# VHH binders against Probable ATP-dependent RNA helicase DDX59 (DDX59): the designs that were tried, part 28

Target 1, 164 residues: Probable ATP-dependent RNA helicase DDX59 (DDX59), of Homo sapiens (Human) (q5t1v6r416to579)
Amino acid sequence: NVRQIILWVEDPAKKKKLFEILNDKKLFKPPVLVFVDCKLGADLLSEAVQKITGLKSISIHSEKSQIERKNILKGLLEGDYEVVVSTGVLGRGLDLISVRLVVNFDMPSSMDEYVHQIGRVGRLGQNGTAITFINNNSKRLFWDIAKRVKPTGSILPPQLLNSP
Below, E stands for the ipSAE of ESMFold2; O stands for the ipSAE of OpenDDE; V2 stands for 0.75 times the mean of E and O plus 0.25 times the DockQ between their complexes.

## First folded at step 13 (VHH; framework vhh_8emy_2)

Design t08 (from q03 with S52Y; at its last look DockQ between E and O 0.01; V2 from the best seeds 0.00; counts 0 for: pae O 5.9 > 2, unsure alone 64.6 < 65, placed apart)
Fold by OpenDDE, look of step 13:
Structure t08 (fold): chain B 164 residues (1-164), chain A 125 residues (1-125)
Amino acid sequence: as target 1 above (164 residues)
Amino acid sequence: QVQLQESGGGLVQPGSSLRLSCAASGFTFSDYAMHWVRQAPGKGPEWVSSIYGSGGSTNYATSVKGRFSISRDNPSKTLYLQMNSLRPEDSAVYYCARYGYDSGRYEPSGTFDYRGQGTQVTVSS
């Protein structure tokens, strides 16, 4: 069971919004997965998370060695990291059972990827939350997102509903 | 080879307590987070609790939080689950579990590849 939250967030406001989420005791349940669209962004954002929030953060992407990625994921499962900033490098069907919150910092490029990423929570009978940042840069997916999320009863941003 | 063996289950009344044990072998126990999962008849598996390798950090499903306590003894390679204030809805087969890793992806396999035969817990008046 995954609670899906769609937030309209302009690009310059994304970092601030993320930090607000990570500071919200009702939402922040470590470890948290944060998905971004590029490896450089993952590194920079992870560093920013450490500096601003003091949380233990690490990035994971394709430029890291396989051994390093393995160790990061193991560390995630064993509580070594409170935040993991990831590109779309995680295998499908991976049950990160301890993860309770996913943040799509960048809107996924496809609905398939969206489902993949939010599917990292809410498994094995646990409730999870997936927060997705959206803006005009992903207008091509507005209809599909609305179609998927609307039946859940979640409130959608007005901008999303007025665009299709 | 990796082996996990659960014990301590039984038939008890609501409000009672049980302590489950899991004996692990065939791997470096302290290097892995360990988990309890349960499965009731006709239902899918449900995650119950996790404890990290060092034994200092724990996590619980909302349904058992405040009632169950997970612990481990790394020298004896044993995992424990103290279950207090048991309820009928806690009735299930309880499994000790460990994640495996996909050798090709160098990632966790996404499932509990290693688990024991389970121990039956039945809570009934």
Scores: ipSAE 0.024, ipTM 0.350, lowest interface PAE 5.9, mean pLDDT 87
Fold by ESMFold2, look of step 13:
Formats: structure tokens, C-alpha cells, sequence
Structure t08 (fold): chain B 164 residues (1-164), chain A 125 residues (1-125)
């Protein structure tokens, strides 16, 4: 139930692409889970989302206490947050939340993590979309991404396919 | 190239109403929350009101809540501020504004990077 979309997005353009996605009526189904590679990045990007789009956004990462994470997840279930920005494996705390859209703002560090992150959509029988931003900083995983996504019929970026 | 143009200011008496407009171009207007900010002589900028990119969700400074109403028309790329029950302390240059985000990977702007030339509102007996 997960459509996997891979977009070639250079680091300076990632925020603009994210805002475009969040304003796309066909893609945006709150709540949206956004993955980044560091805790400070989660805090900063969450603030940027709220300032730029006006959407209610919050961050989750390892420097949040267990009680704070539970309160954030409770608020998410109650519709208090439209966008949650999380670091990698810490996103597992969202396992029981049904999301329709995941955005890997930063490419995960391994294919196992990629599979886990996109597995946040399509739970409880719902369909969903996972969008992943890649560029040359993700080169290590290009082969593995292509092998996984190509059979699904999704169009891969030419820059990925033409990489040596 | 982001362009914002405010209009509709003027000199009015206390208790009057005034409607400000802001014409936007050079960006996808509906993707961005828009803001009104005002600045009186010798003072720093003061946030007035904000509206979500698609409309519907709005916020107001406590000093104007119940008197001012923000709205937008996304097809015409226009932001509005309806100002009722005006007071002398509302006198300021009013700017429509948008946050930027720097070229950094995650960073928001701490300030409004994009604003127009402003429109003067003066409320005086």
C-alpha cells in the first residue's frame, strides 16, 4: 500500500521541495512524517515548516524525554500536529500512528532503515506515499535504491540511473 | 523574484475602518503563510497577523484580535487586512511579509526576509 517516489533534490533545494509537497492537495494527507538525519535538523526544519506554511509542526528525537514523546504522539492522534519531523530510528515510536505520507528529507543511512521508514505508511490497511530526496551525498545507496524501486514501476531520476 | 506591494493606507479618525491590500508575485503564493507586520516611528517591527497558505487558519496579536481580520485570495495572489475600530496606537507603516529560509539545509529565517514597501496608516483626531 506504499508508493515509493524518489526525487533528485540538491541540499539547498530540499526545503522548497518539501513545502511544495506539503501544499500539494493530492499528496498532503496529515499527519505527515518527515525524516532528517540529526536532532538539531529536526528542530530547525520543524520550525521552518511552521513559519513557512503555517502548518502545525513539531520535532521528535532522542533528546526528547519519554513523557514528552508520549505527549507529542497523543497530540498527533488528537490532530494537534500536521507535520512531525523525526530522526531516523527514533521514528519507530510512531509505529502505532497511521500516516499517509512519509518524506525522507535526508536519505537514511542504510536500506534497512529506508525500509523501516517507508513502512510507516500503509499501516492498518491504508494506502500511502513515501517520497525520498536523494543527491550525490547518497551515492552509496543508489544501487540498492534502484533495485528496490525499479520493479515498482516508479520513474527513477536520470541522475541516479546515469551515476557510475 | 519575490515582489510584494501594499496599498490602502491613509489618514483616518479613531474608530474608523480601513482595508489594506497586498499584491504578491514571483512565488507560488498559496504555498506560503503570509503575515502583516507594522512599524511605528522609532520602534521595532511588531507582528500583527498571520494566515495559512490555503487560507482558513489565522492568528492575531492580542492588541488587534477582534478588531482586525486577515484574509487572502489565492487566485488573485492578494492578501488583505480589514482593520476596524482603529486607535491612535495602530498608527504605523504596515508591511505584508513572508518568511524566507536561508540556503542552509534546515534553517528557518529568524526574521521576515520578504516584505513590500509598506503602506502608512495614521489614526489621529
Amino acid sequence: as target 1 above (164 residues)
Amino acid sequence: QVQLQESGGGLVQPGSSLRLSCAASGFTFSDYAMHWVRQAPGKGPEWVSSIYGSGGSTNYATSVKGRFSISRDNPSKTLYLQMNSLRPEDSAVYYCARYGYDSGRYEPSGTFDYRGQGTQVTVSS
Scores: ipSAE 0.374, ipTM 0.702, lowest interface PAE 2.2, mean pLDDT 85
ESMFold2 (binder alone), look of step 13: mean pLDDT 79; pTM 0.813

## First folded at step 14 (VHH; framework vhh_8emy_2)

Design u01 (from t02 with T111D; at its last look DockQ between E and O 0.78; V2 from the best seeds 0.67)
Fold by ESMFold2, look of step 14:
Order: C-alpha cells, then structure tokens, then sequence
Structure u01 (fold): chain B 164 residues (1-164), chain A 125 residues (1-125)
C-alpha cells in the first residue's frame, strides 16, 4: 500500500524540489530511492544530493558490477546510505530493503515500469509514499496516471487534468 | 543575497585552542550542509570539515580528526569550528563555505559557490 503523489515539476526545477522533499521532516524517511532515466544522471544527481544536503548518497545502475551493486544494497541495509539514485530495477536484493519513500525524479516511459518502481515502497507490510515528477514530456501517460491515482484521493496537478 | 562572515582567528601558540564562528544570512541555513575550508600561503584550498543541515552528521579531514570539532546553531544561523591542539601546519585563512547548484536537471556544483572573506589563524613557534 503506497500513497502516490504526483507533482508537476519542469526539468530545471527538479533538483530544488528533490532537496525540499529530502529536507521535509514529514516526507523524508531514509533510505530514499530516487529513480532517474539515465546512468550519468544517476551519478550526477547523487553527487548533487550529497553536496547540497550532506546526506549519504550513492548511485546504482547497470554500469556498476554485480559485486558493487550487492555491496551498495548491503550498505543500505546497514544504514550507510540514506539516498540511492538509480536507473531501473535494483534486482532481487531490493525486496529485502525497508523503504518508506520513492521519488520518480524522471517519470518512467511506461506504466508497467511506473508500477514496478512504486512497488518498492511498502514492502514487508510497511506503508510508504511514492512521489513522481511529471511535465509535458510524459503527456502520453497522463490518462493512465490519472486513472491509477484518482481513486486514491490524491490531488492531481491541474496541468495534467487540463491536458488534451 | 548569500552572506558568510568568519571571525575568531588570531595569533596563538602551538597547543592552544581557538574557536571560529561563521555568521550566515540570505538563505535557509538549515537546508544546507556547511563546510570549513582553509588555505595556507602558496597552497591550494584544503577541505577541513563538514556538517549536514540538521547538524547530526559531521566529517573531518584526516589531518584534523580528533582535534577539531564542527558544530552549528540553526536558530542563530551560525557555524562553528572548535580547534584544539593547534599546530604550526594549521596556520591558514579559514573560510566557511557551502555549495550551490545551477538550474540543470542533475548537475552538482563544480566547486564551493559561496564562501566568506575568511579569518586568519596563525600558529607560531
């Protein structure tokens, strides 16, 4: 069971919004998973989070070795990282991580991927929050997003609702 | 506008203690990690210590670990560095600093975007 929050955020404003979320004591529940759409973006954003907030942050993606990914996931379980910035699925080890907050910094390209990513919160019977940044680059998915989120009672951005 | 003002430097003998302060204004102080950086004559900047916005997590350069202590008081927007067991090699101008960020989607800042004028610490034989 996942609370789904959809925010309208233009690309240049995404970092500021992320930092606000990470500094919000009601929203920030480490560890936090942040999804982006490219590997270099994951590395860069992880560094930006560390520099601005001082939170322990690391990236994970397919260019990391299997051993390296395993060690990162182990560090998450041991509290060594508060924020992980990732592309795609972290694999089977993610199911063992207690995660209360996911941020889709970039909206995934399909609803199947969206569902998979938000499914990383609330594991092991815990409740959690998934926050997703959208803008016009995701307009192909607006109907599907509205269909999934509207029954939960969350307020949808007017820019999404007013899209043709 | 972001303002950082260091104070508390001076001329001291080896083994002495000194407490530096940094008054901050023009930004939400508690949202940002803060840093101390020092620069000796003819040398590049050397990172000394950092503290996260909430004040809960600190880091130190190996050269000062166990002798220096960073702290902050968020209500008064003030950063501190307690320096104990000072050595001649600690002599430098000390700056408080923070990173900024540009409007790019992912990119970190390349260097410390904001620092004060610095305060001189001289530890002399």
Amino acid sequence: as target 1 above (164 residues)
Amino acid sequence: QVQLQESGGGLVQPGSSLRLSCAASGFTFSDYAMHWVRQAPGKGPEWVSSIRGSGGSTNYATSVKGRFSISRDNPSKTLYLQMNSLRPEDSAVYYCARYGYDSGRYEPSGDFDYRGQGTQVTVSS
Scores: ipSAE 0.562, ipTM 0.771, lowest interface PAE 1.1, mean pLDDT 86
Fold by OpenDDE, look of step 14:
Structure u01 (fold): chain B 164 residues (1-164), chain A 125 residues (1-125)
Amino acid sequence: as target 1 above (164 residues)
Amino acid sequence: QVQLQESGGGLVQPGSSLRLSCAASGFTFSDYAMHWVRQAPGKGPEWVSSIRGSGGSTNYATSVKGRFSISRDNPSKTLYLQMNSLRPEDSAVYYCARYGYDSGRYEPSGDFDYRGQGTQVTVSS
């Protein structure tokens, strides 16, 4: 069972919103996956998480070796990392990892990717939460997101619903 | 507004101990990792130690590891640095520091964009 939360967040406000989530005791359930759309972003955001919150954070993306990625995932499962900032690599060729919180910091490029990323939570009968930041930069997915999330009873941003 | 105020510095002999304090205000103290950084005359800033917001995980520069201990009291919004086995090379102005937010997409907002006035630590025979 995946609780899907869609938040309208402008790009300059995303970091602040992320840190609010990470500091929310009701939402923050380590380990947390944070998805971004670029490798550099993963590295930088992971650094920001570590430096600002002190949480144990690491990035994972395609420029890291397979062995390194494997070790990171192992560390994630063993509690070595509280936050993993990832590009879409976890949805492409890596073993599925069950976590309790996924944050789509950047909106996935497709609904397939969205489903893959949020599919990291709520596995094996466990409850999970997927929080997705959305704004006008992902307008092309508004209808699909609304269609998928509306039946769950989750509140959708008005901007999403009013978009043609 | 964010405020940080260091105290506890002084002149001490090699091998002695000193405890620094930092009073924080203007933000939710427990939400942020806190840092100690130091700067000696003619040298650039040097990171010394960090502690996560919850007060759990700590990190130290190799130059101070085993001698310094960082801690915090979140209810009183105070950061501490216990410095043992002090050496002359530890002489510097010590700053309590915190990273901030900016409009950047991913990166932290510069290096320690919040810090106090510092407290002078001098280790000399």
Scores: ipSAE 0.703, ipTM 0.867, lowest interface PAE 0.5, mean pLDDT 92
ESMFold2 (binder alone), look of step 14: mean pLDDT 80; pTM 0.818

Design u02 (from t02 with P108L T111D; at its last look DockQ between E and O 0.96; V2 from the best seeds 0.00; counts 0 for: unsure alone 64.6 < 65)
Fold by OpenDDE, look of step 14:
Structure u02 (fold): chain B 164 residues (1-164), chain A 125 residues (1-125)
Amino acid sequence: as target 1 above (164 residues)
Amino acid sequence: QVQLQESGGGLVQPGSSLRLSCAASGFTFSDYAMHWVRQAPGKGPEWVSSIRGSGGSTNYATSVKGRFSISRDNPSKTLYLQMNSLRPEDSAVYYCARYGYDSGRYELSGDFDYRGQGTQVTVSS
């Protein structure tokens, strides 16, 4: 069962919103996956998370070796990391059963990717939350997001409903 | 506006102890990791210690590990640095510091954008 939250967040406000989420005791359930759309962004944002909040944060992307990625994921599952900032490098077969919060910092490029990323929570009957930042840069997905999230009863940003 | 004010520095002998304090205001103190950094004359800034916003996890530079202890009191918005077994090489201006971020997409706005005026610590026989 995945609780889907769609937030309208302009790009300049994304970091602030992320930090608010990470500091929200009701939302922050480590370990947390934060998805971004570029490798450099993953590194930079992970550093920002670590240095601003003090949370144990690490990045994962294709520039890291397989061994390193394996160790990071192991660390995530074992509680070594509270936040993992990731590109879409995580394989579909990866079982991240312990993840209870996913934040799509950057909107996924497709609905398949969206489903894949939010599917990292709520596994094996566990409850999870997926928070997705959306703005006009992803208007092509507004209809699909609305179609998928609306039936769940989640509140959608007005901008999403008025744009298509 | 963000304000940080250090205190507690002084002149002490090697082997002695000193406790630094930092009063914070202008932001939600508990939401931010806090840091101590120091700068000795003729040297660049050196990171000393950090503590998580919740007051849990702490980190230390290898040069001070086992001797210094960072702590915080979130209700009073105060950061502390207990310095034990002080050495002459610990002499520096000590700053309470916090990272900042701006409207950029991913990165921090700078390296310790917020810090106080510092407090002088001199260890000498």
Scores: ipSAE 0.787, ipTM 0.901, lowest interface PAE 0.4, mean pLDDT 93
Fold by ESMFold2, look of step 14:
Structure u02 (fold): chain B 164 residues (1-164), chain A 125 residues (1-125)
Amino acid sequence: as target 1 above (164 residues)
Amino acid sequence: QVQLQESGGGLVQPGSSLRLSCAASGFTFSDYAMHWVRQAPGKGPEWVSSIRGSGGSTNYATSVKGRFSISRDNPSKTLYLQMNSLRPEDSAVYYCARYGYDSGRYELSGDFDYRGQGTQVTVSS
């Protein structure tokens, strides 16, 4: 089972919120998967995580070579990385790895992608948490988010619930 | 406001030891990785060592591995660098530093946005 937390976070505040999550002793359970919209964003954010917090961080996306992706996944299994920043499902190879914390730094453009991303948490009977940052840029999905998350008992942001 | 203040430098002979200190204020010290950076005359800054916010994981430049030891005391908001087996090439101004960020979506705002005034270490016969 996946605990789904939805946080209202404007784009300029997303890094701050991520660092707060990574420093939260109750939430941070490495390795952590962080999903972003684009490949350059994955590279930049993984560098920011490493330099700000000192956590071992790496990015994975389709512009990484097959050898690089293999080595990154091997390192993940061996505990070499505490945070992996990925561009959604393009992190294939991650399908076989289950984690206790996922952060959707960027809300995906479809609920199908959302479901697949949070599905990295708690697989094979493990409990886990998925935290998703939303703002008005994701308003087209607000109904779908509410429909999926509200029955789980998780508290939704007032800004989402009060959206026209 | 972020403030960093280094101390403990001096003039020493090769093979000597020094311990540098850095007093930090104006931020949640334990949330940030801290870094030592040094700069010799006519050269750009050189990263020396890093330590994660909780004080666990450390990392070192190859030029100082086995000779230098980074540590921190989070209750007193103090960063340390123990420097052993000093060599003339270790002579530099040493800065404690952390990275900063601003409203950019993914990227850092700079390399080392917050540094102290530095402390001079001179290793000479």
Scores: ipSAE 0.590, ipTM 0.799, lowest interface PAE 1.1, mean pLDDT 87
ESMFold2 (binder alone), look of step 14: mean pLDDT 79; pTM 0.805

Design u03 (from t02 with S57D; at its last fold request DockQ between E and O 0.77; V2 from the best seeds 0.76)
Fold by OpenDDE, fold request of step 15:
Structure u03 (fold): chain B 164 residues (1-164), chain A 125 residues (1-125)
Amino acid sequence: as target 1 above (164 residues)
Amino acid sequence: QVQLQESGGGLVQPGSSLRLSCAASGFTFSDYAMHWVRQAPGKGPEWVSSIRGSGGDTNYATSVKGRFSISRDNPSKTLYLQMNSLRPEDSAVYYCARYGYDSGRYEPSGTFDYRGQGTQVTVSS
């Protein structure tokens, strides 16, 4: 079961919101997956996480070799990393059972990708939380997000519901 | 407003010890990794040591490893740097520092964006 939380977050406020989440004892359950929209962003944000919080953080994206990616994922499972900042490079066949929190720092480009990313938690009967940052840059997905999340009983941002 | 204030610096002889302190305010101290950075005359800032918010993990520059020890007391919002076996090359202004995140989309803001006025450490015979 995946608890879906949709937060209205403007782009300049995303880092602050992320660090609030990572410092929230009720939400932060390492290892945490943070999804971003670009490879450079993954590297930079991972660096920010490490330097600002001291959490063990690493990035994963397509520019890293397959061996590197495998090692990172292994490290994630073994507790070597508390935060993994990722692009959508993670394959559907990966079993990340230890992940209990997903943060969509950047809104996925499609609902299919959204489902894929939040599906990294709540597997095999385990409870998980997926927090998604949304703003007007993802207006095209407002209806679909609302349609998916409303049935769960989760509160949606007013900006999302009031959007024409 | 983030505030950091260093203290404990002074003039000491080689081989001596010194303990620096940093008083922090204006933010949730335990949520942030803290750093010591030093700057010698004519040189740029040099990272010295870091400690994670919880205080469990520490890191040191190669130049000070084995001689310096970073620690923190979160309840009092104080950062410490125990400096042993001091050398003349350790002479610098020492800053307590924290990274920011107010600029850019993903990256940390600046290099040691938040720091105090520093405390002078001079090691000389």
Scores: ipSAE 0.875, ipTM 0.940, lowest interface PAE 0.4, mean pLDDT 94
Fold by ESMFold2, look of step 14:
Structure u03 (fold): chain B 164 residues (1-164), chain A 125 residues (1-125)
Amino acid sequence: as target 1 above (164 residues)
Amino acid sequence: QVQLQESGGGLVQPGSSLRLSCAASGFTFSDYAMHWVRQAPGKGPEWVSSIRGSGGDTNYATSVKGRFSISRDNPSKTLYLQMNSLRPEDSAVYYCARYGYDSGRYEPSGTFDYRGQGTQVTVSS
């Protein structure tokens, strides 16, 4: 029970769109899980979120030490963080956390991973939203995205529909 | 255009209080964490305090903790710094500031991108 929203967002505009989402009272339901495809990118974006909004933000990925990851996950379960920025690989370990908003800041490289990432939302009988940023870098998946999302009634970006 | 204008500085004696104000315009004030930064003659900038966009979560430099209080009023787009028990070492130009972000994909700004003209606080024996 996941509302799937697909937004056309070029890479330079992704941060601005994320900040808009995090400041939207209707969408922002902490903790928010944000997926990126780069470990350093997770660290940088988490810092940007905290600097701009002041929200409690943390990153998690495989290059964090095992002790660090364990402490971060404990803190998440205890409600210490409002935004978690994660790479997709490590994000599979986050399936125990109940979230109502996932943002795929970077579109995953496969539809299997997309399905797993959006499956992190809406647990425990709650409705949830998954917002995914796409652009030409994820062109290989456009048909699969349309096939999955169109039946849900969500409006797809025209740039996706008009792609050759 | 982002604009920040500080006011409320002055010349006071040690132990006095002052309340600084910062009027903000040109951006959605409540979306941004705000900061106070000060700069004394011959010194580099020193971060003083911060407050999250919605208010409530505040942080302070060790040198001012317990004496200064940051607050904001989002409807009026105004940031405040209440300064109590002022010391000569607090003498500086005080700036209201926020971070920006460039058009890079992930990167935070490394510096405060927006600040006003500042307001002078002078604490003299």
Scores: ipSAE 0.637, ipTM 0.818, lowest interface PAE 0.9, mean pLDDT 87
ESMFold2 (binder alone), look of step 14: mean pLDDT 80; pTM 0.817
OpenDDE, look of step 14: ipSAE 0.844; ipTM 0.925
ESMFold2, fold request of step 15: ipSAE 0.601, 0.563, 0.637; ipTM 0.800, 0.781, 0.821
ESMFold2 (binder alone), fold request of step 15: mean pLDDT 80, 78, 80; pTM 0.815, 0.802, 0.822
OpenDDE, fold request of step 15: ipSAE 0.869, 0.850; ipTM 0.936, 0.934

Design u04 (at its last look DockQ between E and O 0.92; V2 from the best seeds 0.57)
Fold by ESMFold2, look of step 14:
Structure u04 (fold): chain B 164 residues (1-164), chain A 124 residues (1-124)
Amino acid sequence: as target 1 above (164 residues)
Amino acid sequence: QVQLQESGGGLVQPGSSLRLSCAASGFTFSDYAMHWVRQAPGKGPEWVSSIRGSGGSTNYATSVKGRFSISRDNPSKTLYLQMNSLRPEDSAVYYCARYGYDSGRYEPSDFDYRGQGTQVTVSS
């Protein structure tokens, strides 16, 4: 029961689109899990979310200690955080977490990782949404994205469909 | 166009109270956390307090905690700072501020939007 939405978003516009999503009452169902492709990006984006929206936000990645990661995951389960920004490679503890909204701020490097990341949605039999930002930096995955998403009925960006 | 206009400053005695107001326009006020920032002569900006877009959740710098109270009225698009037990060290130009998202892919900026400020002077 995962609705997969693919949006064409150039890198400079990604923060604006994320904040529009977080302020959309129909889409925003905390807690929200946001994936980025680098550790510094996770820290910076989490700080940006907190500063501009005031939502309770935290980052998780490989440079967090094991104790910090355990505390963050416990806090997420206890409702202490509304947004968690994570890298894909050190979201291992996130396998135990189920959320209503995932945002792939950065498209993962493989379709296996994509499937894993959107799999955080709806684990307790609830429906949910996964929104993924793509642009030409992910061109190698466009065919695989289309193959995966077209059967769900979601409208794909024309820039993806018209890619040579 | 984002516009913020502060008011309510003045010259007061130590121990006095003041209430600052900030009128906001040009954006969906309730979507954004709002902040008070102050700047004394010869110093850089100092963050004072913040409040979540929906209201209710607030934070304060340690130098003002227990003395200042931030609030907002979203229907009227107005931000407030109640300042009690004022000290000479609180003298500054006070700005209401909002962060934007116009820099970089991930980065927060310093407060990107603020008004012209309102002067608070606490003197013996």
Scores: ipSAE 0.447, ipTM 0.724, lowest interface PAE 1.8, mean pLDDT 85
Fold by OpenDDE, look of step 14:
Structure u04 (fold): chain B 164 residues (1-164), chain A 124 residues (1-124)
Amino acid sequence: as target 1 above (164 residues)
Amino acid sequence: QVQLQESGGGLVQPGSSLRLSCAASGFTFSDYAMHWVRQAPGKGPEWVSSIRGSGGSTNYATSVKGRFSISRDNPSKTLYLQMNSLRPEDSAVYYCARYGYDSGRYEPSDFDYRGQGTQVTVSS
C-alpha cells in the first residue's frame, strides 16, 4: 500500500523541502529514491544531499554504465546508499528496487511515469510513502493527479483543485 | 541567524597534536553535515573533513586521513577536529563550515556559513 502525498513546492524551495523530508524521522526510511528530470540534476542534487545532510547519496541515470547501475542498485539493497537520486531510468527499465520512501523532486512527465516511480514503494506487502512536489510547471497533470490521489483520502493542495 | 565560531588553534611543533572546536548556533545543528576547511596563505580553500548530522559517516581529505579525526556533540552544538601528527603543511586558518540550501534548483551551495577561523601554525 502506497501513501501518496502531494506537496505544492515552488522550484526554489524544492531542495529545502527535500532536506526537511530527509531529516524527518517519520518519513525518512532508507533507502530513499529521489526522482529528478535530468541527469545533471541527479548528479548535482545527490552531491547537495551529501553535503547538506551527510547522508550517503549517489545518482543514477542513463549516462552511467549498466555495470555501474547494477553496482549502485546492489549497493542500495545492501545499505551502502541511503539516498539514490535518479532520473526515470529506475521507473522504466530497472525493476529491482523496493523502497519505503519515494520523493518525486520533479514531477514526472506523465501519469504512467508517475505510477512507475511511486510503484517503487509499497511492494511485497510493505508500506510505502510517495511524496510528489508539484507546481504550475506541471499543471497539465493536475487533473490526473487529483483524480488518482483524491480517492485515497489524501489532502491535495488547493492549487490543484482550483486550477481551471 | 547562523553563527559558527572556531577555537583551539595555535603554534605547535611538528608531530604534535591539536584539537579544534567550533560552536554552532542559529540552526538545528543535528540536521546538517558539518565540515572543516582550511586556507593557507597564498592558497585557495581546501576541504579537510566532514561529518554527518547524526554523528556518523565521516570523510577526510587524503592529505589528513589517518591523522585527523572529526567528531561532533549535537546536544552542545559543537564540532571538533582532532589533529594528530601535525606537519608544517597543515599550517592554515581552519574554518568550521556548513553548506546552505540556496544555490539553484539542484546545485549544492558553497560553504555559505563559516566562522572567523582559527589559526594553526606548525613550525619547528
Scores: ipSAE 0.462, ipTM 0.745, lowest interface PAE 0.8, mean pLDDT 91
ESMFold2 (binder alone), look of step 14: mean pLDDT 80; pTM 0.822

